# VH-VL binders against Isomaltosyltransferase (ctsY): the designs that were tried, part 29

Target 1, 124 residues: Isomaltosyltransferase (ctsY), of Sporosarcina globispora (Bacillus globisporus) (q8rqv0r968to1091)
Amino acid sequence: VEYEAEFGVQSGVSTNTNHAGYTGTGFVDGFETLGDNVAFDVSVKAAGTYTMKVRYSSGAGNGSRAIYVNNTKVTDLALPQTTSWDTWGTATFSVSLSTGLNTVKVSYDGTSSLGINFDNIAIV
Key: E = the ipSAE of ESMFold2; O = the ipSAE of OpenDDE; V2 = 0.75 times the mean of E and O plus 0.25 times the DockQ between their complexes.

## First folded at step 23 (VH-VL; framework fv_sipavibart)

Design bb2 (from aa3 with heavy chain A33T; at its last read DockQ between E and O 0.81; V2 from the best seeds 0.83)
Fold by ESMFold2, fold request of step 25:
Structure bb2 (fold): chain C 124 residues (1-124), chain A 122 residues (1-122), chain B 109 residues (1-109)
Amino acid sequence: as target 1 above (124 residues)
Amino acid sequence: EVQLVESGGGLVQPGRSLRLSCAASGFTFDDYTIHWVRLAPGKGLEWVSGISWDSGSIGYADSVKGRFTISRDNAKNSLYLQMNSLRAEDTALYYCAKDRWYRKESYAFDVWGQGTTVTVSS
Amino acid sequence: QSVVTQPPSASGSLGQSVTISCTGTSSDVGGYNYVSWYQQHPGKAPKLMIFYVSKRPSGVPDRFSGSKSGNTASLTVSGLQAEDEADYYCSSYAGSNLVFGGGTKLTVL
């Protein structure tokens, strides 16, 4: 199931469309200030370990973002440099989710780096 | 300190050429997009051209396209504007200006030079 | 190429608030979140006051704020001070190009 960043709850960030190759209606950029984030309500039928995929562009270098689940930081996810701002990568990690509703947040915090273009997440 | 210094302005006749330079210091020039912006009497600020940190993206205002060429020499920390076929309406104070974001465009200019004056008149 | 429109002048008394508009189209102000505001005093280079619609650079007082709705961005200056008297320009990304508004002369009465 895919969750487009432009339809998440955005804090300190906004949707733009000035680079090709995004899914949906745009991507989110503007990660600059600590606490800038996109939050998603992710519902699963069973508690367990899921694969989370983050689709992004990082044309400036090797970036990173903090991932929170239910207000607990679970990782600093590496976002390796993409060839350009018009090319996209996917970063993947395992995430534990509770039955029902989970709040998943992709955040710029004190361990995060660089601006990125954030397209979507997928939970598999 | 972070600084941009424009030069190369002057008085020229219509149809002639002029080359502007912008010298950068106090920051890593190769990491930022740099722009030319001009201020004309009665018309205010007008974006002229921009060039990305690696010269991979270049843009021009319609009013100058085909006549002006932006370039940069990252080894010299310098930005240039070659202005050909100059017209009276190109008369302005020309600024160079730095984009705020590291190797990304915000289209927000946080550092400006003092400007260099170009006057196109008979 | 697209253009954005500002009122040529605005005024307010010391301590009051004033709002300056920047109206474009869905291809610029309405289509992207790359809107900036610059203050320019006579004989000085422009100074970035607001970028990314509503963010303030370090050193810009919080009495300067930015917003947008639809195709119109707004700069609000609250608690007006004498030094706020200046020209104000908005800018917006416009797809391959960047456009400035015509400027607004803010007078502090």
Scores: ipSAE 0.741, ipTM 0.919, lowest interface PAE 1.2, mean pLDDT 94
Fold by OpenDDE, last read:
Structure bb2 (fold): chain C 124 residues (1-124), chain A 122 residues (1-122), chain B 109 residues (1-109)
Amino acid sequence: as target 1 above (124 residues)
Amino acid sequence: EVQLVESGGGLVQPGRSLRLSCAASGFTFDDYTIHWVRLAPGKGLEWVSGISWDSGSIGYADSVKGRFTISRDNAKNSLYLQMNSLRAEDTALYYCAKDRWYRKESYAFDVWGQGTTVTVSS
Amino acid sequence: QSVVTQPPSASGSLGQSVTISCTGTSSDVGGYNYVSWYQQHPGKAPKLMIFYVSKRPSGVPDRFSGSKSGNTASLTVSGLQAEDEADYYCSSYAGSNLVFGGGTKLTVL
């Protein structure tokens, strides 16, 4: 299941469409400041370990975002540099989810780096 | 301290040429898109031109297309504006302005010079 | 190119709130969230106050806020102070270039 960043609950970020290759109706822009985050309600039928994918663009260099699940930080996700702001990468990691509704938050915290464009997340 | 300093302004007759310069300091110049913005007497701000950090993207306002040329020398931390076929309506205070985003356009300028005045009159 | 319109003037008394509008089209203000606001005092260079519609640069008081609805962006200055008296310009990405509004002279009464 894919969740578009532009439909997430946004804090401190914006959305735009001026870079090619995004999915959905746009991408999250301005994701570069401490406290910036996008949260998603992710529902799973069974508790367990899932694969989460984060689609992003990081044309300026290698970035990083903190991933929180149900208010607990689960990882600092490395976001390798993309060839340009019109190209998108996918970072993948394993995440434990509880049965039912989970809140997944992609955040710029004290361990994060660089501004990125954020397109979507996917739970597999 | 991050700073931009414009120079090259002056009084010229219509049809003449002038070259403006902008000297940058206090930041990694080659990581930022830089713009020229002008303020004509009694008017408001007008975007003139912009050039990306790597010169890969250049833009001009319709009012100056074909007459002005923006360029940069990252080794010299300098931005330039070659203004040809000058017109009276080009009379303005010309600012160079730095985009705030590292190697990306945010279309927001966080550092401005004090400007250099260009006066075009017969 | 695109035309972005601001009221030529606005005013408010000390401590009050004032909102300045910036109206464009679906190809600029309404088309992108690349709206910025600049404050300019006489004889000074413009100062970035808001970008990305509502984000504040470091050092800009939170009494400055930005929003957008449709083709109109707004700058709100709350708790007006004497030093807020200045010209305010909005700017917007317009697909191939940038456009500035005509500017608003804010008077603090």
Scores: ipSAE 0.928, ipTM 0.964, lowest interface PAE 0.5, mean pLDDT 97
ESMFold2, look of step 23: ipSAE 0.636; ipTM 0.904
ESMFold2 (binder alone), look of step 23: mean pLDDT 92; pTM 0.941
OpenDDE, look of step 23: ipSAE 0.294; ipTM 0.814
ESMFold2, look of step 24: ipSAE 0.682; ipTM 0.909
ESMFold2 (binder alone), look of step 24: mean pLDDT 92; pTM 0.941
OpenDDE, look of step 24: ipSAE 0.117; ipTM 0.769
ESMFold2, fold request of step 25: ipSAE 0.687, 0.710; ipTM 0.911, 0.916
ESMFold2 (binder alone), fold request of step 25: mean pLDDT 92, 92, 92; pTM 0.942, 0.940, 0.941
OpenDDE, fold request of step 25: ipSAE 0.829, 0.925, 0.927; ipTM 0.938, 0.963, 0.964
ESMFold2, last read: ipSAE 0.739, 0.659, 0.691; ipTM 0.921, 0.902, 0.911
ESMFold2 (binder alone), last read: mean pLDDT 92, 92, 92; pTM 0.941, 0.942, 0.941
OpenDDE, last read: ipSAE 0.927, 0.927; ipTM 0.963, 0.963

Design bb3 (from aa3 with heavy chain S52Y; at its last look DockQ between E and O 0.56; V2 from the best seeds 0.00; counts 0 for: pae O 3.0 > 2)
Fold by ESMFold2, look of step 23:
Structure bb3 (fold): chain C 124 residues (1-124), chain A 122 residues (1-122), chain B 109 residues (1-109)
Amino acid sequence: as target 1 above (124 residues)
Amino acid sequence: EVQLVESGGGLVQPGRSLRLSCAASGFTFDDYAIHWVRLAPGKGLEWVSGIYWDSGSIGYADSVKGRFTISRDNAKNSLYLQMNSLRAEDTALYYCAKDRWYRKESYAFDVWGQGTTVTVSS
Amino acid sequence: QSVVTQPPSASGSLGQSVTISCTGTSSDVGGYNYVSWYQQHPGKAPKLMIFYVSKRPSGVPDRFSGSKSGNTASLTVSGLQAEDEADYYCSSYAGSNLVFGGGTKLTVL
């Protein structure tokens, strides 16, 4: 299922629409202060390894964001440069989730880089 | 020291042209969007035009569209505003201003020049 | 193009608080989170005080704060000091351009 960034719980970031190609009603930008994040409540019926896809734009260069599951950092996800701020990429990684509700955060922390436009996540 | 220095202002008759320049120093000019903003007597600040770091996106206020052309020469760390068909209402102090974000828009200007005065009168 | 509205003047006593409004539409102040505030003293260039609605640049005192509700952004200056007397301008992205408010002359009484 897809979780739109603009409907996640936003901390220190905001929804904007000034670049084309986002899904839903907008994208999230403004990641610049440590701890800025978007959080999602992700529910799965069985514990296990899932594929997480992050749809983003990174027009300034190769960016990165920290991924947290249930308040534990699980990776620094590379977000390779996109052709422009109006083109979108997908970064993919494997994530372990517990049965039921998991809080998944896309966060700007001390190892994160650059501004990005964050569109959605998908859990498969 | 991060600086923007405008030049090219002066007194000009309506219908004539002027070219403003803005020289940048103390930062990597090629990494930032740069804008022209003017301050008219009694009217306050007005955004005039903006240009991305690579000239990939350019914008103009409706009041100047078709008459003004913004450009940049990244090799010379310089921003330009060609102002054609000048009108009395273009009379203002013209600033160049730097967007604060590295190769991304924020529309927040953290560095401004001192401005150059353009007066358009008969 | 869009324009946003500020009161032409505002005043407050030393040590008090003043709030300056910046009212636009859903196509600018209400539609985007690219809202900034600038302080300008006579003969000086504008200084960025607030960006992204409510964030402060390094070196701007925390007595300057920003917020937004609906189509209106607000700058609040608390603990007013004599040097806060200046013109204040808001700006907002407006979908194809950037718009400034008409400015507010803040007088410290």
Scores: ipSAE 0.450, ipTM 0.857, lowest interface PAE 2.8, mean pLDDT 92
Fold by OpenDDE, look of step 23:
Structure bb3 (fold): chain C 124 residues (1-124), chain A 122 residues (1-122), chain B 109 residues (1-109)
Amino acid sequence: as target 1 above (124 residues)
Amino acid sequence: EVQLVESGGGLVQPGRSLRLSCAASGFTFDDYAIHWVRLAPGKGLEWVSGIYWDSGSIGYADSVKGRFTISRDNAKNSLYLQMNSLRAEDTALYYCAKDRWYRKESYAFDVWGQGTTVTVSS
Amino acid sequence: QSVVTQPPSASGSLGQSVTISCTGTSSDVGGYNYVSWYQQHPGKAPKLMIFYVSKRPSGVPDRFSGSKSGNTASLTVSGLQAEDEADYYCSSYAGSNLVFGGGTKLTVL
């Protein structure tokens, strides 16, 4: 199941379509400042550990975002540089989810770096 | 120090041509979109033209489209504006302005030059 | 071409707050989050004060804030200081162009 970033609950970011290769109707950009985040409601039928993927572009260098689940920081997700802003990478992480609705937030916090374009997040 | 320095302004008659230059220093020029913005006497700022870091995208205001040509020489850290068929309404202080984003357009200009004055008068 | 409208003038007393509006359309201010604000003192180049509607560049005091609702963006200057007296311009991406508002002369009383 994929969740398009442009449909997430956004704070401090923008959306755009001016780079090729995104999924959905656009992507999140301007994701570069402390406090910026995109949150998703993710529902699962059973509690457990899930693999999630973040699809992103990072043409300027190696980036990083903090992943929060239900307001708890899970990990700092490394986002290696992509060839250009028109190319997209995938970063994966494991997360424990509770039965039912969870909030997964991709955030720029004090440990994060660089502006990226955020396309989608998916449960594998 | 990050700096932009415009030159090439002057007094010209309507219908004539003028070429502006902008010299950049203190940053990696070929990684940023660069723009021309002008300020006419008694008026406000007006975006004139912009060019991407790799010249892959160029834009013009409707008021100058077909008459002005923006270009850049990344090897010389220079931006240019070829202005043809000049009109009285082109009279303005012309600024060179740097986009704040690395190899991306933000449409936010964080560095400006001092400007160069263009006066079109008969 | 898109027209973005600002009030020609605004004023406030020292220490007070003032808000400057920037009204466009769904094709510019309302359509994108690429709204910026610039401060310009006489004889000086414009200075970027706000970008992406509400973000401040490094060095810009937090008494400058930006917001947007619908087709109208707003710049709020709180705790007005004498040096805040200047012209303020909003700008917005407009699909194929960048558009500036007409500018607002802010007077500090």
Scores: ipSAE 0.128, ipTM 0.762, lowest interface PAE 3.0, mean pLDDT 93
ESMFold2 (binder alone), look of step 23: mean pLDDT 92; pTM 0.937

Design bb4 (from aa3 with heavy chain D54R; at its last look DockQ between E and O 0.04; V2 from the best seeds 0.00; counts 0 for: pae E 5.8 > 2, placed apart)
Fold by OpenDDE, look of step 23:
Structure bb4 (fold): chain C 124 residues (1-124), chain A 122 residues (1-122), chain B 109 residues (1-109)
Amino acid sequence: as target 1 above (124 residues)
Amino acid sequence: EVQLVESGGGLVQPGRSLRLSCAASGFTFDDYAIHWVRLAPGKGLEWVSGISWRSGSIGYADSVKGRFTISRDNAKNSLYLQMNSLRAEDTALYYCAKDRWYRKESYAFDVWGQGTTVTVSS
Amino acid sequence: QSVVTQPPSASGSLGQSVTISCTGTSSDVGGYNYVSWYQQHPGKAPKLMIFYVSKRPSGVPDRFSGSKSGNTASLTVSGLQAEDEADYYCSSYAGSNLVFGGGTKLTVL
């Protein structure tokens, strides 16, 4: 299941369509300041460990975002530099989810770096 | 200290050309988009043109399209504005302004020069 | 080209709050969150006060705040101080252009 970033619950970010290769109707832009975040309601039928993927563009360099699940930080997700702002990478992480609804938040916190474009997050 | 210094302004007659320069220092010039913004007497700020940090996007205000050309020389940390077919309405104080976002465009300018005055009059 | 409208003037007494509006269209202010505010004192270059609608650059007092609703962005200056007297301009991305509002002269009474 894929969740488009532009449809997430946004704080401090914007959306745009001025780079090629995004999925959905756009991507999250302006994701570069402490406190910026995009949250998603992710529902699973069974509690367990799941693999999630973040699709992003980072033309400026290597970035990083903090991943929070149900208000708990689970990892700092490295976002290696992409060839350009028109190319997109995928970063993968594992999370433990509870049965039913979970909140997955991609956040710029004190350990994060660089502005990125955020396209979507997917559970696989 | 991050600084932008404009030059090249002057008095010219309508139809003539003028070339403005902006010298940047104190930051990695080629990592930022740079813009020209002008302030005409008794008017407000008007965006004129912008150029991205790479060989990417160039933009012009409709009022200057076809007449003005923005360019940059990263080796010289310099921004230029070639102004052709100048009109009276081009009279203004011309600022160069740095985009705040590293290797991206935020369309917010965190550093401005003091400007160079262009007067177009017969 | 898009037109973004500001009131030509605004005023407030010391310590009060004043709000300056910036009204555009769905193609600029309402269409993007690339809204910025600049302060300009006479004879000085503009200073970035707010970007991305509500974000403050470092060094800008938190008494400056920005918001947006629909096609209208707003700059609020709380705890008004004498040095806040200046011209204020909003700007917005507009697809292929950047547009500035007409500017607002803020007078501190």
Scores: ipSAE 0.060, ipTM 0.751, lowest interface PAE 3.5, mean pLDDT 94
Fold by ESMFold2, look of step 23:
Structure bb4 (fold): chain C 124 residues (1-124), chain A 122 residues (1-122), chain B 109 residues (1-109)
Amino acid sequence: as target 1 above (124 residues)
Amino acid sequence: EVQLVESGGGLVQPGRSLRLSCAASGFTFDDYAIHWVRLAPGKGLEWVSGISWRSGSIGYADSVKGRFTISRDNAKNSLYLQMNSLRAEDTALYYCAKDRWYRKESYAFDVWGQGTTVTVSS
Amino acid sequence: QSVVTQPPSASGSLGQSVTISCTGTSSDVGGYNYVSWYQQHPGKAPKLMIFYVSKRPSGVPDRFSGSKSGNTASLTVSGLQAEDEADYYCSSYAGSNLVFGGGTKLTVL
């Protein structure tokens, strides 16, 4: 299932449409302050390790964002440079999810870099 | 018309302070990053400092860190540069420059003011 | 220390092509697509000619083009005209700051 970034709970970020190729009604950008994030309620029927993916654009260079699950940092997700701000890449990560509801955040932390366009996140 | 107008330059002695202002008009100021760039005699352009659209990200050139403070007042459409402990090498024409992209830093400056001159000498 | 180098001068005759280089490192020109070129005539503010390595703002003639390979960005001015005589600066994002090259004085012969 895909979770569109513009329908996540946005903190310090905003929905935009000024680049082509996003899914849904827009994408999220405007990460600038430590702690800026988009949060999603992700529900699974069984605890276990899941592969998730982020659809993004990083037109300036190799970017990164921190991934939190249930307020615990899981990884610094590399977001390799895309050829333009109108082209989109996919970055994957492994995460342990508990049965039922999990809060997954895509966050700008002190280890994060560059502006990015964030389109959606999904369980692979 | 998108416009930036710098002010506050002048002649000042080393070790003293000066505050530059940049008045913006013709665009939604708090949607864009704004920067100070200076042109020094014999040195060319140097990026001095930048501030994101709502002040969440601020940067300084190594040559001015700890001495200069950038700030913005979005209600007044104004950018400021407080310059403390001025040195002779700070002598330059100081430009205010607008990043071209809405709420995403591109570090490409599409609008510049005409600059305000700072001269630091005894 | 992020350092970006341009030749101090370049020249060409009317109608020729001139290429100005902008050489940095993987920490700036090589690592980011935030590379821009500015034209500055005496007494005037800089004018953005190229951004994002190779994009032209509206109103900039298509005889101005940009590219990069590895750690070197290039501005090419084809069909050189008298009004192209100016100083040209590259800039690159460098992780925490922006770096300008030292500038290139382009002389039209």
Scores: ipSAE 0.024, ipTM 0.677, lowest interface PAE 5.8, mean pLDDT 89
ESMFold2 (binder alone), look of step 23: mean pLDDT 92; pTM 0.944

Design bb5 (from bb1 with heavy chain D31Y; at its last look DockQ between E and O 0.10; V2 from the best seeds 0.00; counts 0 for: pae O 5.0 > 2, placed apart)
Fold by ESMFold2, look of step 23:
Parts: C-alpha cells; structure tokens; sequence
Structure bb5 (fold): chain C 124 residues (1-124), chain A 122 residues (1-122), chain B 109 residues (1-109)
C-alpha cells in the first residue's frame, strides 16, 4: 500500500511539482523548522513488525528524517544523497504497528538534516 | 559576519560591456545558489540571473538572455555578471543575493549586498 | 512572461493592520510555494520578511505574517509601527524565471 506525500496531513511543508519523476500529483518539500512533518494514517489487519519505505530525493547530500509512530519516535531514517534533485531514492525501515489505525510521521526534528523532496511512503 | 560586496558598476555608453563582481565572506560560498537582482528607477526589483552552487543550473530573465552571462568562481568566493550590449533600460542598482537553502533552491534570498550602480547613457 | 501584481501603495494608522496583495497565476503564485516578501527602506538592501508563503526568518517580528489563497499571496503587517514605512516586494518562482511584483509603498499614518 502506497501513501502519496501530497495527500498526507502536512505541517510546515507543502506540495510542489518543480522536479520531475514524482509519483501522483507532486512531492513535498519545505522541511526546515523543527516539527515540520507529513503524517499518514496506516491501517494494518494484524499487529506486527512491518517494513516500510520512503521514496525521496536528497540532492544536497546525505539527509535524514525522524520516523514517528503514534507520536513515539522509532528511528532516524538515513536518506543517502541522490545524484540530483530530479533523481529519486528509496530508504527502508522497520516499525511495530498495532492492529488497525497507526499514525506514521516523516518529521524534521533535532537530529534531522538537510532539505529533501518527499514523494511517498509505503508498506513493503 | 555574512556579507556580499558588489563591484564593477559605472557609467557606460549603450552597446558597451561591463563586468560586475560579487565577493562573498562569512559563509561557505559553494553551499548556496547566488542571484543577481536589479533595482531600476520606477520599476522596482527585477530578477536578472541565478546560478546554482556548482554552476550546473543557470537562469536568465528574458530581457537579458543572450546579452548577460552569469558565472561563479567557488575557489575565490566570487560571483560575476558579464553584461554585453548594454541598453539604457539596464540602468539600475545591481545586487547579488544568496538563496537561504543549503544546496537547494528556495528562491528566497536571505543575504543581499549593498549593490553597485550601472548607468547606461550616451 | 509571468506577471505578478501588487497595489502601488497601501496605508494604515499606527497600531492597525495592513494587508498587501501579490496576485499572479497558476504558473507562479498559484502553482508553487516559493513565494517571498521583502521590505526595503530607502538606501538599504532588501530584507527577507517572509518565505515559503508563510514562514518567517529568525529576527523578523511575528506581527509580519504571510498567506496564500488561490493565485494571491498576502503579507499582513499588524500592530503598525513607524519603521514599517517602506517598500514591500513579493517574489514567486515561475517555472523558468523568478518574478518580483512591482512593489508597494507602505505609509504609516
């Protein structure tokens, strides 16, 4: 299941289209201020450990974003540099999800770095 | 102390050339896109040209395309504008301005120089 | 060529609020979130007041705010002070160019 960033709940960030190769109708950028995030309602039929992936661009260098599940920080996700702002990479992480609805956030917090273009997140 | 200092302005006849320079200090120059913006009497601010931190992405306003060339020398922390075939309407105060985002374009300029005046008249 | 329009002038009394508009098209102000506002006093370089539509740089008072609806961005200056009297410019990414509005002279009455 794939969750487009432009249809997540956006805080401090916005959808733009000025770099090619995004899925859906755009990508999200503008991560700059602590707490800037995109949140998704992720529903699963069974509690367990899931692998999720983020599709992103990080043309300035090796970036990172914090991942929160149900308002608890799970990890700092490394986002290795992409060749340019028009090329896209994928980064994966593992999370424990509860049965039913979980809120997953891709967030800029005190350990996060660089601007990124965020395209989507998915359960692998 | 972050600063940009423009130089190379002056009086010049139409059809002649002029080269502007912008010297950067107090920040790492090759982290940021840098732009030329001019202030013309009665017209306000006008974007002229921009260049990425690595010189791979360059843009020009339609009014200067083919006549002006932007360049940068990251080893010298310097931005340049070669202005050929100058016209009276190029008369303005020319600023260099730094994009606020690290190796990404925000098109928001957080540091400006004080400008250098170009006057084109016969 | 993209065109972004501002009123040539605006005014307000001390302590009141003034809103300055910046109207473009879906190819600039309406199409992207790269909208900025600059304040310029006579003889001074422009100062960035608002970027990314509504974000405020460090050191800019929170009485300056930005917003966008459709193809129109707005700068609101609340609690007007004498030093707010200046020229104000919006700018927008326009796909291949960056465009500035024509400027608005704000007078504090």
Amino acid sequence: as target 1 above (124 residues)
Amino acid sequence: EVQLVESGGGLVQPGRSLRLSCAASGFTFDYYAIHWVRLAPGKGLEWVSGISWYSGSIGYADSVKGRFTISRDNAKNSLYLQMNSLRAEDTALYYCAKDRWYRKESYAFDVWGQGTTVTVSS
Amino acid sequence: QSVVTQPPSASGSLGQSVTISCTGTSSDVGGYNYVSWYQQHPGKAPKLMIFYVSKRPSGVPDRFSGSKSGNTASLTVSGLQAEDEADYYCSSYAGSNLVFGGGTKLTVL
Scores: ipSAE 0.612, ipTM 0.896, lowest interface PAE 1.8, mean pLDDT 93
Fold by OpenDDE, look of step 23:
Structure bb5 (fold): chain C 124 residues (1-124), chain A 122 residues (1-122), chain B 109 residues (1-109)
Amino acid sequence: as target 1 above (124 residues)
Amino acid sequence: EVQLVESGGGLVQPGRSLRLSCAASGFTFDYYAIHWVRLAPGKGLEWVSGISWYSGSIGYADSVKGRFTISRDNAKNSLYLQMNSLRAEDTALYYCAKDRWYRKESYAFDVWGQGTTVTVSS
Amino acid sequence: QSVVTQPPSASGSLGQSVTISCTGTSSDVGGYNYVSWYQQHPGKAPKLMIFYVSKRPSGVPDRFSGSKSGNTASLTVSGLQAEDEADYYCSSYAGSNLVFGGGTKLTVL
């Protein structure tokens, strides 16, 4: 299941379409300062460990975002530099989810770095 | 290192022309909007002109419209300001300033040059 | 031509907080979120402190914050330090051009 970033619950970010290769109707832009985040309601039928993927572009260098699940930080996700802002990479992480609705938030916190473009997040 | 360096300032008489240049380095110049901002003695900052990362989008302050022309040469990583019909009130330190957003306009300038001084006096 | 107004001066003691207002109209400050704040020390180029109303560039201390309500944007400097003494300018997109406020001289007592 794939969740487009432009449809997530956004704080401090914007959406854009001015780079090629995004999925959906756009991507999240301006994701570069403390407090910026995009949250998703993710529902699973069974509690367990799931693999998730973040699709992003980071043309300026190696970035990083904090991943929060149900308000608990689970990891700092490294986002290696992409060839350009028109190319997209995928970073994977593992999370423990509860049965039913979970909130997965991709956030720029005190451990994060660089502005990135955020396209989508998916449960593998 | 991201850097902007202005040049071309000097002393001129009213009605004369002057051309300022701004040399950019350390960033992908052709994908950022670039602006001119001036600081007159004893006054505050005043936006003069801006050009988007697409050369067709140009704006001017009312005070300079019709007299100044902004342009860019992406091959030279350079910004220009052609100033015609100069007036005493155009006397100022002229900065070039880079928009902080890549291929987008934030109207926020994160890199400034040191400025070049233009003095218009009889 | 839009006019954006700042108080000409502001002051605060070391460690205190000070807020500088930037009042415009619905055609600039109130109409767009493209409000920025710059700090300028004598003989130096302006430094971007806040952009897009409340976003803080990397390297800017978190004691600098920005907000907006109606046609007025505000810069708050908490925990005032001696080096915060400077001129502060707000700017706003104004549809066809950019406008700067008149600047505020912040004195740290």
Scores: ipSAE 0.020, ipTM 0.686, lowest interface PAE 5.0, mean pLDDT 93
ESMFold2 (binder alone), look of step 23: mean pLDDT 92; pTM 0.942

